# VHH binders against F-box associated domain-containing protein sdz-33 (sdz-33): the designs that were tried, part 13

Target 1, 300 residues: F-box associated domain-containing protein sdz-33 (sdz-33), of Caenorhabditis elegans (q9u232)
Amino acid sequence: MATVPFPILCLPDFVLQKSLKLMGVVEHLCLSILSKNIKQLIATLKGYPKCFSFKFVPFTSLTVVGERFKHFSFRFDIDESSQNANLRSYTDEGTYITLTVPGFTVKHWIEHVAYVLCRNNSIKLVLWEPNIDEVYEIVKDMRTVEVVIVSSEIQSCHLLKLFPSLRYLGVYKAPISAQILTYNLLHLEVKTKVTLNDILISNCSNFSISGNDVSDKELNFFMRSWIKGSNPRLTKFYIRNSLRVRDPYLETVLFQNIDYIETHKKIYWRTFEISRPDGTKADVMWDPLYNSYFNMTVQH

## First folded at step 4 (VHH)

Design s10 (from e4 with G102S Y104W L105F F108M Y110V; framework vhh_etentamig_d1)
Fold by ESMFold2-Fast, scan of step 4:
Structure s10 (fold): chain B 300 residues (1-300), chain A 121 residues (1-121)
Amino acid sequence: as target 1 above (300 residues)
Amino acid sequence: EVQLLESGGGLVQPGGSLRLSCAASGFTFSSYEMSWVRQAPGKGPEWVSGISYSGGSTYYADSVKGRFTISRDNSKNTLYLQMNSLRAEDTAVYYCARDEYSDWFEGMDVRGQGTLVTVSS
């Protein structure tokens, strides 16, 4: 029961193309299911950033988020006997529309929405339960899964085998494996326990850790190892401890046996510079008084 | 502008009960599916329960099925979680969340500041 202006489909191509550029996501999707010609024309407009995600629980849903379209969420109403699905569309403004196409499954809708709206065929998967095989059967014929967030137990080998183009991985609940740590990820985000050894063997470019009790002594060892050439792909390293405030004497532990310079690059955090023998530099942000935040960014 | 404010947490004995509330503002509450998500000390977020925009469908994690009941009052823009037969492993900060995700981690989930539930003798 999609609502569109009538008779917009009867306009000359020049006028139709101009009109489509003035419409939003809901109108584009409504029109795209009415005509193959209109679907192709809307697909050429693709002015929107990568912002597509597929969430399987608690409901099967898709979310499109971007500068132009805010948070636009689609929920699937699935007939379990036929696997036919209707798409309910929610905007960040709280309005919704139901889209129906005879014979469309969740898979058909994902392919359609990705084709019409996304500049790239990359999607984000959010897995709250260990249902990766079921999700994979839905998305396997899509072009790219680049982002996965895991809040359940799944096998690392299986995950990497199913999604070889994986660039961003979030691990919130599951234990982290050496296979994930050593994989060439662009970004690894962890909210589960990690050890110093896990950090040292990691091969990701951006490593974000929260909800951990990594000590300043361990961070010191990591920094000394980095100076000696460990973690060659690392560009950013972030840790947030659960502690409210750090001991003011921890600076002596954090930088023990490290040549560092205080750089005053930030207003609210103390900033320091460390260097490798080859001249590669990294900025370290640390506030001993008010936060448990540690950030390291490689300059070269 | 968009806000979710959780309340009702506290210290409770094993086997006890608590009722959590989440007051929503800044958006049309009745048009969104809502969830409860918890985060135990030292753990990542875990989905607990979800409810459809009308309240006609409810969903639960296996760890809480039969013990927890999710409900909503769209006239009051409020989400509830009735927690019965509480266990030590239910100890966590409980967040209510609007059902939306993005490619930017933690930037696009609408969550409140949470309410702490401690189950202890």
Scores: ipSAE 0.000, ipTM 0.190, lowest interface PAE 11.8, mean pLDDT 72

Design s11 (framework vhh_etentamig_d1)
Fold by ESMFold2-Fast, scan of step 4:
Structure s11 (fold): chain B 300 residues (1-300), chain A 122 residues (1-122)
Amino acid sequence: as target 1 above (300 residues)
Amino acid sequence: EVQLLESGGGLVQPGGSLRLSCAASGFTFSSYEMSWVRQAPGKGPEWVSGISYSGGSTYYADSVKGRFTISRDNSKNTLYLQMNSLRAEDTAVYYCARDYEYGDWLEGFDYRGQGTLVTVSS
C-alpha cells in the first residue's frame, strides 16, 4: 500500500536524517525502496555494521552482523519460474514481516540490503550448498569478497580464482585440499576432519579447527615442529574439540621433550610459554578438564 | 538444506519456567552434538548448554547449572532446553546451534537458527 504513518518523504533533509535515525531496519528497507533520496540518506547513517554475512542455502538467507554481535536475519521466498523473490525480515522474537517489490530477484534484494546497511566494501559469504557459481553471479558486482565459509565440497582452484582477495576461509563439511592449506590466508577455520600433516603444511596466519580428534601426541609433535621452524606465518592456532569428557590432554604428553614455563594456572585453563631458538615465544592454553580446546598464540 | 527453528520463548516472571524447542531438518540430527547459545541485550553471546549426539552426556555453563536441562529426541529431530527458576539475567535471545565455541560463537557455528526471545521481568 502507498500509505505512510508520517509524511517523512516531504521533510527537510536535516529533520529527515533525525527521523531516520530513530527507525528500525524494516522501516529503512521499506523507505529506501520508495525513494532514492531516502536510500542515499540511510546509506550515510552511522550505526550499521561495516561487514555483512550472507548465508546461501537453497532458500537463500542473509544475516547482517553488526558490532557487539547485533544481527538482522532475512530469508527469501523465491518464485522458481520467474526468480522473483519476497524478503522476510525477522524480529528478535522469531516473527517476520514480508517485503514485496514487483520484479525483485534475490540479487536485487541482496544489492539493496548491502547498499542500505553496509558501509564497508568487504563482505562475508556463508555457502551452505555447493553452488558457488550462482552465488558468484549475485555478488560479483559488489566490491571485495574477503571472507568465505563453505559447508560443501568446492574445487580449490575454482574458489581461489573467483575470489582472489580472499583472506578468511571457513570449511565446515568439505574435504580440505592441499591447495587451500598452502594458500596464504590470514585466517583458515575448519570444522571438518584434519590430520597432523594438514596442520604441518598449512600456510595461514590464524588456524582454527573445530570438531576434531587431534591427540595430545599429535599436538606435541606439532609444537616441536613449530619450535624447529615449521608454520612460519602462524600467529594463532586454535582447536575446539567435540564435547568430550573421557580423555583430557595430559601435560606430560603435550610437553614431552619441550622446554616450557608455566605462566598461569586456573581451573578451566592453564597457560604455558614455549620458545624458538631465535627467541620467538608462544603462549599455549588448554582446557585440562574436558579437552574442549587448545590455543597457541605467537608473541610478537 | 539445513534448517534449525527455535520456539517456546516469551515473557515470564522471575522464578518461572519455559521450555524451548528446536526443530532440525536437512541433516542427520543424531550424528551431531547440539548446543544452546544466548545473547542478552547489549552483551556478547554466551554458550549455555551442550549435549552429545546420543544424549548420553550433557554440559552446562556455571550460570545455568542446576536450573536448566538440555535434552534431545533423535526420533523427532528436536532439541529442548527446560529452563527453571528463571532470573532477570536470563533475558536473552536463545539460539539452537550444531556447534559452539568458547569464543565468538557467531564466527564458529556450523548452523544456527533465527532465535527465540526470552524476557524475564515482573
Scores: ipSAE 0.000, ipTM 0.176, lowest interface PAE 11.8, mean pLDDT 72

Design s12 (framework vhh_etentamig_d1)
Fold by ESMFold2-Fast, scan of step 4:
Structure s12 (fold): chain B 300 residues (1-300), chain A 122 residues (1-122)
Amino acid sequence: as target 1 above (300 residues)
Amino acid sequence: EVQLLESGGGLVQPGGSLRLSCAASGFTFSSYEMSWVRQAPGKGPEWVSGISYSGGSTYYADSVKGRFTISRDNSKNTLYLQMNSLRAEDTAVYYCARDEYGDLWLEGFDYRGQGTLVTVSS
């Protein structure tokens, strides 16, 4: 039993499969709640998004993201009223259709959308001050949690204990703890204040920092420390500082006491190479146009 | 492969208007957040404006807020910057830039065009 805007579809299987291939994600989602057979047919279709995310704010929202660079991006919200949850399926950024199934909870909708649209994919959690234990109870039986974004202070030990397969962590509005910095993450993204010491003790492979004013002198110290063996797991290091006018003699400060060469590896950006005594090399991307931008990529 | 081609720059008098265009090719334009960045003679680069992949969210530097309007046409793979009430301080080379990953939570730009020169003088 469901209340939906779409009529029940009764067609021979081969016609139904052809029709489903011509329909969009919104139509697929609406039809999947009307019939178990249609739900199973939609779930067998190929070409669906590989990434699946949940946002837990005062209203639960679901973002279905395709490959890197958002090639398949869809937005859904879950509107919870008392003991029933309704799914809002967006046709564009400002308009949506409401789907209601009596007795459905937030967990039922998350399971349904995941089953229909995203198979064998890791889930991404976006947490805006929710009870992390409540979120864990919703997701624990579904898929591996590999990506978490937090905008508020969460106990680091508890977070890492609940999600031991965590690969990517984003910290947007809370002070970052040494426990998170030293954890063996594949990617750590920080939009809160970090110090040079925080950078030096980090054990992540890809470290992205924004909203900070890291000086060229501090970046120089970091690069010299890396050359001496600091941050052995680091493969990529990215900083976006606040946009500001910089000295045109940036090279004299940034590369002070560093042996470097310009490599011209990129068409649009200046690239410089630095090396460790053991032969390990890193590319530093630096362009006068983006004086707020610093990118370092280890070659192997 | 990835190409960004700016146009619409030129000489304009103070108080005048210009519309800049950026033709994108070599990637799925509708999947990326886009920005305009400028560099004035003898100054460092300045981020001017940004727009979400759908065009529903727009962002502006304080120096241009209320005077400039960013927009996009995903059917034409084109980014626009409408510049009104131009000032001598707006004189710069204007660059079209693609956000890295096309994701607002990873700040930075991976590609830019060759730029278009805007000169505001009498």
Scores: ipSAE 0.011, ipTM 0.228, lowest interface PAE 9.3, mean pLDDT 70

Design s13 (framework vhh_etentamig_d1)
Fold by ESMFold2-Fast, scan of step 4:
Structure s13 (fold): chain B 300 residues (1-300), chain A 123 residues (1-123)
Amino acid sequence: as target 1 above (300 residues)
Amino acid sequence: EVQLLESGGGLVQPGGSLRLSCAASGFTFSSYEMSWVRQAPGKGPEWVSGISYSGGSTYYADSVKGRFTISRDNSKNTLYLQMNSLRAEDTAVYYCARDEYGSDWYLEGFDYRGQGTLVTVSS
């Protein structure tokens, strides 16, 4: 028994709103192209993805991050003569759906997704080829917070000139330039070879290295340099090693000529504390069984 | 956990043939477009070939068109690349790549990339 306001014509809209709240991101996108009224209604719903990602080449694609870590990926099918683009999404049943809007280009789709789902202009770019000028023309009105480089041919000076507000940079197939290393990044992730000197000159806040072979002697030198004031902006330094069997890091080598204390001792990690003369402290942690990671976190 | 394991690479003479395989696990293989990507020493990655989720549509880079054939067996969660009329310029590490999906999609410029298999074409 509920009091219903007149006219009763309002009832179908209320029922529709309840139904839409039960639907996911893919369903919302499908419905958003059917009419202007339903597009506006969907745009008002709670559950906006916090960011979306744009990949360019070999396939132009868009990935949306939904609630509870669900990812929804779309591929662009582009007509070279008209520059019109369709979005295609795959289902767990092995089928796919195609989203088509007359006259929509890649840029129109990015704007539509941002309006309906994200309501922000923050993007992550993934670059396979040195086509940065073409990508820039698509995304120049959007805030680029992350860039991932998988091509060795992309020039760092040109990249930083086009995207001066980068927060995160990933470098997977490019040599690390001094210009990138000394730039004021919040996070730098590297999957290419780095040297001790590269680490020492880095000016990023969070430095992550994957697949590199950094010795305990090199880490000792780095930590002693940090104690003397190197890497003043550093908050986190992380190395992820291959899970292949390796000689374990030796505590006596890691902390040679360093005053340290052990704070935690567990089977999968040991935590130590080191300090600067000014009282700034850092936690050092690694996996003593498999040497799978090394982590250094500056205390706030 | 998404895993891609490439195999079938080796040393072959110009004009020879090799068949690469990629064993996929940790995801619904039949729901994804898959690609082969290669990287020659000292060069950036080059997209080689792609195949739709069903296997009904295939795509090739101009450099390999007519010589390479991509295929998949969704019942075995396996991707293949048949390479014929091999040239010295085809020498590279070949990677199996999943196009779009998953939490770590950004790691390799594609969704996931395996360890790769080395193909050396030399006389």
Scores: ipSAE 0.005, ipTM 0.270, lowest interface PAE 10.8, mean pLDDT 73

Design s14 (framework vhh_etentamig_d1)
Fold by ESMFold2-Fast, scan of step 4:
Structure s14 (fold): chain B 300 residues (1-300), chain A 120 residues (1-120)
Amino acid sequence: as target 1 above (300 residues)
Amino acid sequence: EVQLLESGGGLVQPGGSLRLSCAASGFTFSSYEMSWVRQAPGKGPEWVSGISYSGGSTYYADSVKGRFTISRDNSKNTLYLQMNSLRAEDTAVYYCARDYGDWLEGFDYRGQGTLVTVSS
């Protein structure tokens, strides 16, 4: 069990703040449940991460990653028992500390951790085969969800209906649908199969694809289409070939019937420039050594 | 900002074993897929192995399946490659590589490399 030293609850505000600055995240969470004043004081401390990830599989877990402690992550599992949910914080030794608050639900814990550790930052939802309606009931009163990473079998139309302000969507295990592709997302990440037609109908600003087998001929067609005015909202198109070494990107195939200029050539990356008739330019780059990525960035 | 430092390379006889390590800093290690890539003298680079964010999924080139094991320790920000049953054709400089993922321009961040020489 989490235990707080008795005298700290009675300290003057200025002494309490000094003490809080010396404590870690687990201590902050423990203290924040004991007093509304302490909760507010901890929430004003700067230096916690810019994002939280809430995972709903198989147990609700909360992963905190961040810049305050640049190379750490904390995992908090929520244990549901009867009418009360308990927060478990795991130690490096594989043991855990349990935090219990009478009447706290999963929703209360998520709201509490988000408020204390990530007050005004974006919240990421990671949805791995959950009941989407149950997840929505938990998060609907929280700040607008900007990032959602979805697993298999979540209905795209239903998801967008429940989160109409969604700006970033990751689709890692579910097939990509035309509904998602044509939605005006700021960023769409796809790890599932993507076709040339899917790329051409996409209406997102940043389109990131991983694990897909998009040919040089298909990329050439896409770039020629972009030059003619397709994908007007596109600012970045990125392909990650992290799982295998593909056949080398071929300059002669990629730029067939395209006027281009090479702007940078190094062993780690090559950069080329292409242009629309209206003067809009885009940088095309890939790693010639490993062929691990293809990137197209529109200049603004 | 991003730094990757490989170690553990050396001279080994055919059939021997080596364990490579890669110490990562300057980024949140647990948020990235990691890979090992090698380059033999006078040849192009070859992807060897990859591992997911959590370490729950691993991937291998056909040339090393059954002989090499990739692993990671997110608490120590370290990537490992256990190499068993080494062959002369495994001779190469081995690089720890970060895939920048879907937010960035692609990877130009890899380590300095560690040389593995398999010879009698």
Scores: ipSAE 0.000, ipTM 0.165, lowest interface PAE 13.2, mean pLDDT 71

Design s15 (framework vhh_etentamig_d1)
Fold by ESMFold2-Fast, scan of step 4:
Structure s15 (fold): chain B 300 residues (1-300), chain A 120 residues (1-120)
Amino acid sequence: as target 1 above (300 residues)
Amino acid sequence: EVQLLESGGGLVQPGGSLRLSCAASGFTFSSYEMSWVRQAPGKGPEWVSGISYSGGSTYYADSVKGRFTISRDNSKNTLYLQMNSLRAEDTAVYYCARDEYGDYLEFDYRGQGTLVTVSS
């Protein structure tokens, strides 16, 4: 069985590029190792602007996840004596195809995947292991723009020192430190416990929180603090509350001592506008039925 | 348009069983993790169970572990929740929810719900 449609290599560039846009991640990777021309064409496709997740487990295995096609997983088959690696792509039937390039190590494969699938050679790391130094040696020549921490043993300060180009940080199963909160990230996503004080000291532009129970009194305090000038870099603040928020949010509590206007009213959400004394405005939206989310977006 | 339609709720006695179904349309069902979420009268929503896109991994809230079983049929775009040994505390509206990131914390779509009442 031929996984790669070889006649595509004989098509005019315009037709070839259109055909490539209709293919998936696995097909693109298979074709990228056959021809320098196709590698370049795939790398220039507008359809692949996103980084792919690289999950680091013990050095004998590494999983690469495609963001465009959710959960396309690739594993490395590493020859421990030479450190040469083949990339395996698994099908839904449990079979796999093997991608081989003579002399390629894990590092070469990550660089290749980043180059052909991700614009600007940028990558997203999912860190499962506490020893970040080993991961750094593999990715240090690439632009690491997104990191997700899934290990409680990873030290946030060390991570920030190793990855100065970091724009997005996800903290899913590790405690959040003041160093992370005060760092000037574009996006900070937290799926562990945060306090009101953690929110107030945060210096990120977009702050997304999931799995937390934040009260209407705490959100009121945050909004009043924002009105007084707290979180000056904030453009978006989003909370997906845990599914056990016990008390319904009360408008009278959420906006106590806040001048606001209601701009939109829907069955599952309401939208309000709050303002700073300098005229800066923010839109506030939440799910009044379930308190499942709260969103605040600063207007331009 | 993403649509999730729950069915199978009803009145059942303590110790009884019910099977909930959720028919999904408007998206590639087999590419998403799915969850069941419930809301009891006067309480906030509670996550009940989650299932990976392939059905190979399942997760349960401590309150239902060992009593409930989540499953899916990707060929029929349908999610299921088998509920056994039902208790009065299980009385709630049950919602089918789509999980965008596979973490069972964030749900971008949920259905209209199906009511489960456990009473003698």
Scores: ipSAE 0.000, ipTM 0.184, lowest interface PAE 12.9, mean pLDDT 75

Design s18 (from e4 with G50D Y104W; framework vhh_etentamig_d1)
Fold by ESMFold2-Fast, scan of step 4:
Structure s18 (fold): chain B 300 residues (1-300), chain A 121 residues (1-121)
Amino acid sequence: as target 1 above (300 residues)
Amino acid sequence: EVQLLESGGGLVQPGGSLRLSCAASGFTFSSYEMSWVRQAPGKGPEWVSDISYSGGSTYYADSVKGRFTISRDNSKNTLYLQMNSLRAEDTAVYYCARDEYGDWLEGFDYRGQGTLVTVSS
């Protein structure tokens, strides 16, 4: 554990708050297990922009993430048999801090970390393999499971039954079922193959995909379908292309039989506007230099 | 297309050594932290080791500390696992895995097809 001066615990709350504001996340986590008062004081300092993720892979781990490019990522590896949680920061130190709290289970650690570091008690689950019933037993009494990432095959109807408050779903390598696609999600992120039909039947608000499976002709068909009223809940459709250079997005193919206007043309991005007959507009944007993404955002 | 290809597995006697390799392609290898994960027959997967993107920080499961060494060569886009003093309990399919960092979807986003290590006499 990090060194924690005894005198800090004897200070009035006002002085403690000033001292805590000068400390980092590692120090906050170490201090948070020492007393109920200091735990509460730390929880009031700030929340992180994202709730931590609880990963059910071959190990139970919790990851707390800050902003991109700042890399405030911390990971806990939890071992209930030794009652230890190993905290590491993503730095080039090769060292971790072992936190020991007698009687703490995985569930206690999730609740503690969520309370101290998150602005809400929402839990993000990352599932490596289909042991969802075991995971459910651990998290079922927590505030809410709103975010799930699946990196293995899992039965969609079972997932949706266990987590009816699910708002965000990430699918990495599992097949995408019609049950998931038609479910009323706020966000669906897919890192496996998708078809035009999958896109057309989707009922999510934000749809993000990766890969080179969707052609310009298929994107044209999708946009024409959207103009005619398909995907009424859609607010954002995003494609991230692989690091390999794809063929350039072709304006003439993408907008075939679509009335559009170009709103911005810069070296690293082009933005176009398309409209529904009712006046609803969407911005279509891609990187013309590297073709690394395609983005469509609906204006409200 | 992200690809991870493991190699180096095989049959080895207890107390022996093996060196596993993982060839990465389709992404900027030096920007990602990498892991080794194993799965024994009939059991769930078990995390083995992690390495930072620069190679400066390494972490090990208690079951392999002092016996296994993780390393990487960013110039060759290759991850390694040196396994010494092998035990019957180390028998498993070993997977190379990439962690996604800095994005909303932190977690294992890609793994290879695995390489089988059998420790038996």
Scores: ipSAE 0.012, ipTM 0.378, lowest interface PAE 8.3, mean pLDDT 74

Design s19 (framework vhh_etentamig_d1)
Fold by ESMFold2-Fast, scan of step 4:
Structure s19 (fold): chain B 300 residues (1-300), chain A 121 residues (1-121)
Amino acid sequence: as target 1 above (300 residues)
Amino acid sequence: EVQLLESGGGLVQPGGSLRLSCAASGFTFSDYEMSWVRQAPGKGPEWVSGISYSGDSTYYADSVKGRFTISRDNSKNTLYLQMNSLRAEDTAVYYCARDEYGDYFEGFDYRGQGTLVTVSS
């Protein structure tokens, strides 16, 4: 809904195109359901190069990444008997507007939004204890580039078979399977408990872990293993620990039996450089005040 | 360690009321948006209600809007769900869930063990 002085469907194409460029995503979606001509015109504008996010249960929702880092979020109102769905846009005040097209299912809406707003027909899925086969039927004609798993009940072998194009995977519930850990991901984000062995067998390029209590002794073992050639695909590794105890003796635990150089590259935290025998270097960042953060970035 | 503990469930007749509570510990409660999620026997999970970190904004599923009220007390680290005009179809296990960092749709990173609500005669 945009404020325009004239009925938009009656405007010349030149004026219509200018008006559409001034409108936002909600207005584009509202207008796109009024006529095929308007739908096609809006699709040619395509200002949204990011993939859009589909979350299926506990509420079914769709998020579109807009210009200037704005996310536009819609929820589905599904009639379980007919599977017809309305798209709802919620405001911060808890009010909403509803988009209705007779006969549209969740799949029809996702296809419509992808056509109108998204360039790459790419989708990010957020899965919270859903029937994964049902989700797959909805999105199978799209390129699923990212998946976030919130449920421990999702079978990893089946997931990887259905979504082989994954570059980013989030795992928020334990246990994390060896199949997921060893998969060739660009980015693996974990918000569940992991063991040192889980870290060592991981085959992702960028590995981020939150809410774990990984000890300095375990981080030392990891760094020594990396120096010996473990995790060959790794470019970035970080951990945010929730309950880490402050280590007053840095060199006796964290860097035990490691040749390192302190580089003083940052103001608030200590920075160190470690090297492989082949000359590959990594920057290690460590927070001496809170010990809640560990970051390692590989130069090669 | 993050812990969420629900209470207040039980057996109630249609048209009755129940108040659910969720005691949170192991994190800064006031920094997180919170939700109630339910799962009826033989059905998938359904999001019921959500509340902003300050308590100023509330959101409801259409199935409960006008009947349920979500609220929070940040000084007590407690989330509430006041359920009025209960129907047989409200029978479910109700879970307290912590919403992830500021992205409305990035999922729930923690949920409680649940409390059973049975609405029958």
Scores: ipSAE 0.000, ipTM 0.308, lowest interface PAE 11.4, mean pLDDT 75

Design s20 (framework vhh_etentamig_d1)
Fold by ESMFold2-Fast, scan of step 4:
Structure s20 (fold): chain B 300 residues (1-300), chain A 121 residues (1-121)
Amino acid sequence: as target 1 above (300 residues)
Amino acid sequence: EVQLLESGGGLVQPGGSLRLSCAASGFTFSSYEMSWVRQAPGKGPEWVSGISWSGGSTYYADSVKGRFTISRDNSKNTLYLQMNSLRAEDTAVYYCARDEYGDFLEGFDYRGQGTLVTVSS
């Protein structure tokens, strides 16, 4: 358990708040378990990410990872007793701080971290086990905006019913379902097998695919379908780490029977433009130097 | 210099058991998530099991759940895989891998040279 020096506990709230603003996330978490006043003062501070990632394992552990800013990147593992939480900075080599709160459950730790650090109580879940109902009971009072599925046993239809605020979904191991594909997502990231039909029925705004074998002939069909009005919500579609090999300088199969123009928007690789009859345009490109097989961005 | 050295492989009959070990050196072992990855003859690599830096969380591929147990001893810089109820399809070279990102999917930056496990009558 962390301790606060006696003098800091005696400061007026305004002075204490000034002192807290000079401290980092590790110090804030250590201090937040010591009193209600300090917890509430830390929760009023600004500058933290709007949500944290919770890697959830049934009943034994969770891991909290800070978002994009390296100074907020930390690992927060809760042990089997749930009363002890081990906190390690991402850049901190071999050292950790153990926080102990008698009587705390996994739910208490998640609620505490969400209250102290997450603006608008928004969270990201990484689901390793098919115990989705048990995870839901812990996080149901929070706003789940992002989910990553890394278990093939998780049922996608049930997930959408439990998390109506879902905006981002990553599907890394689970089979992709038509229900997920047709759901009104802001971003869908897929690292499992995707078919042309899956792409055509998708209703997400940003669709990213990795490790797939979509051919140039299939992408041609997709683009022709898009020109005819398919995927009306699509703003970006991209494929990385493709299992298929493309000549990065050839466009013949990809644009067959498509009216396109080359736009020269990039100095180091070719860029193209396609249009719908209504004047809506999309930029198409791929990076010949890196692992980009196909990128399509709708101009808005 | 990061080094990972696997041992404990060998020939076993179906239903048998083996315990694999991985000796780590050249980095702060207790700061990294670790995994076991296997590669069967003529097939691509398959992630088998992962363990958090503290040892408090363990993860398994569906093919080995209930049969394999991953563990670590941070005081000895050693990773273990206890393999029970072995099947012919468990035949593979088993690699110890360091997980830089802690996600067990991407970020394996170092692996050992492997230890061969053959399950055959």
Scores: ipSAE 0.005, ipTM 0.307, lowest interface PAE 10.2, mean pLDDT 75

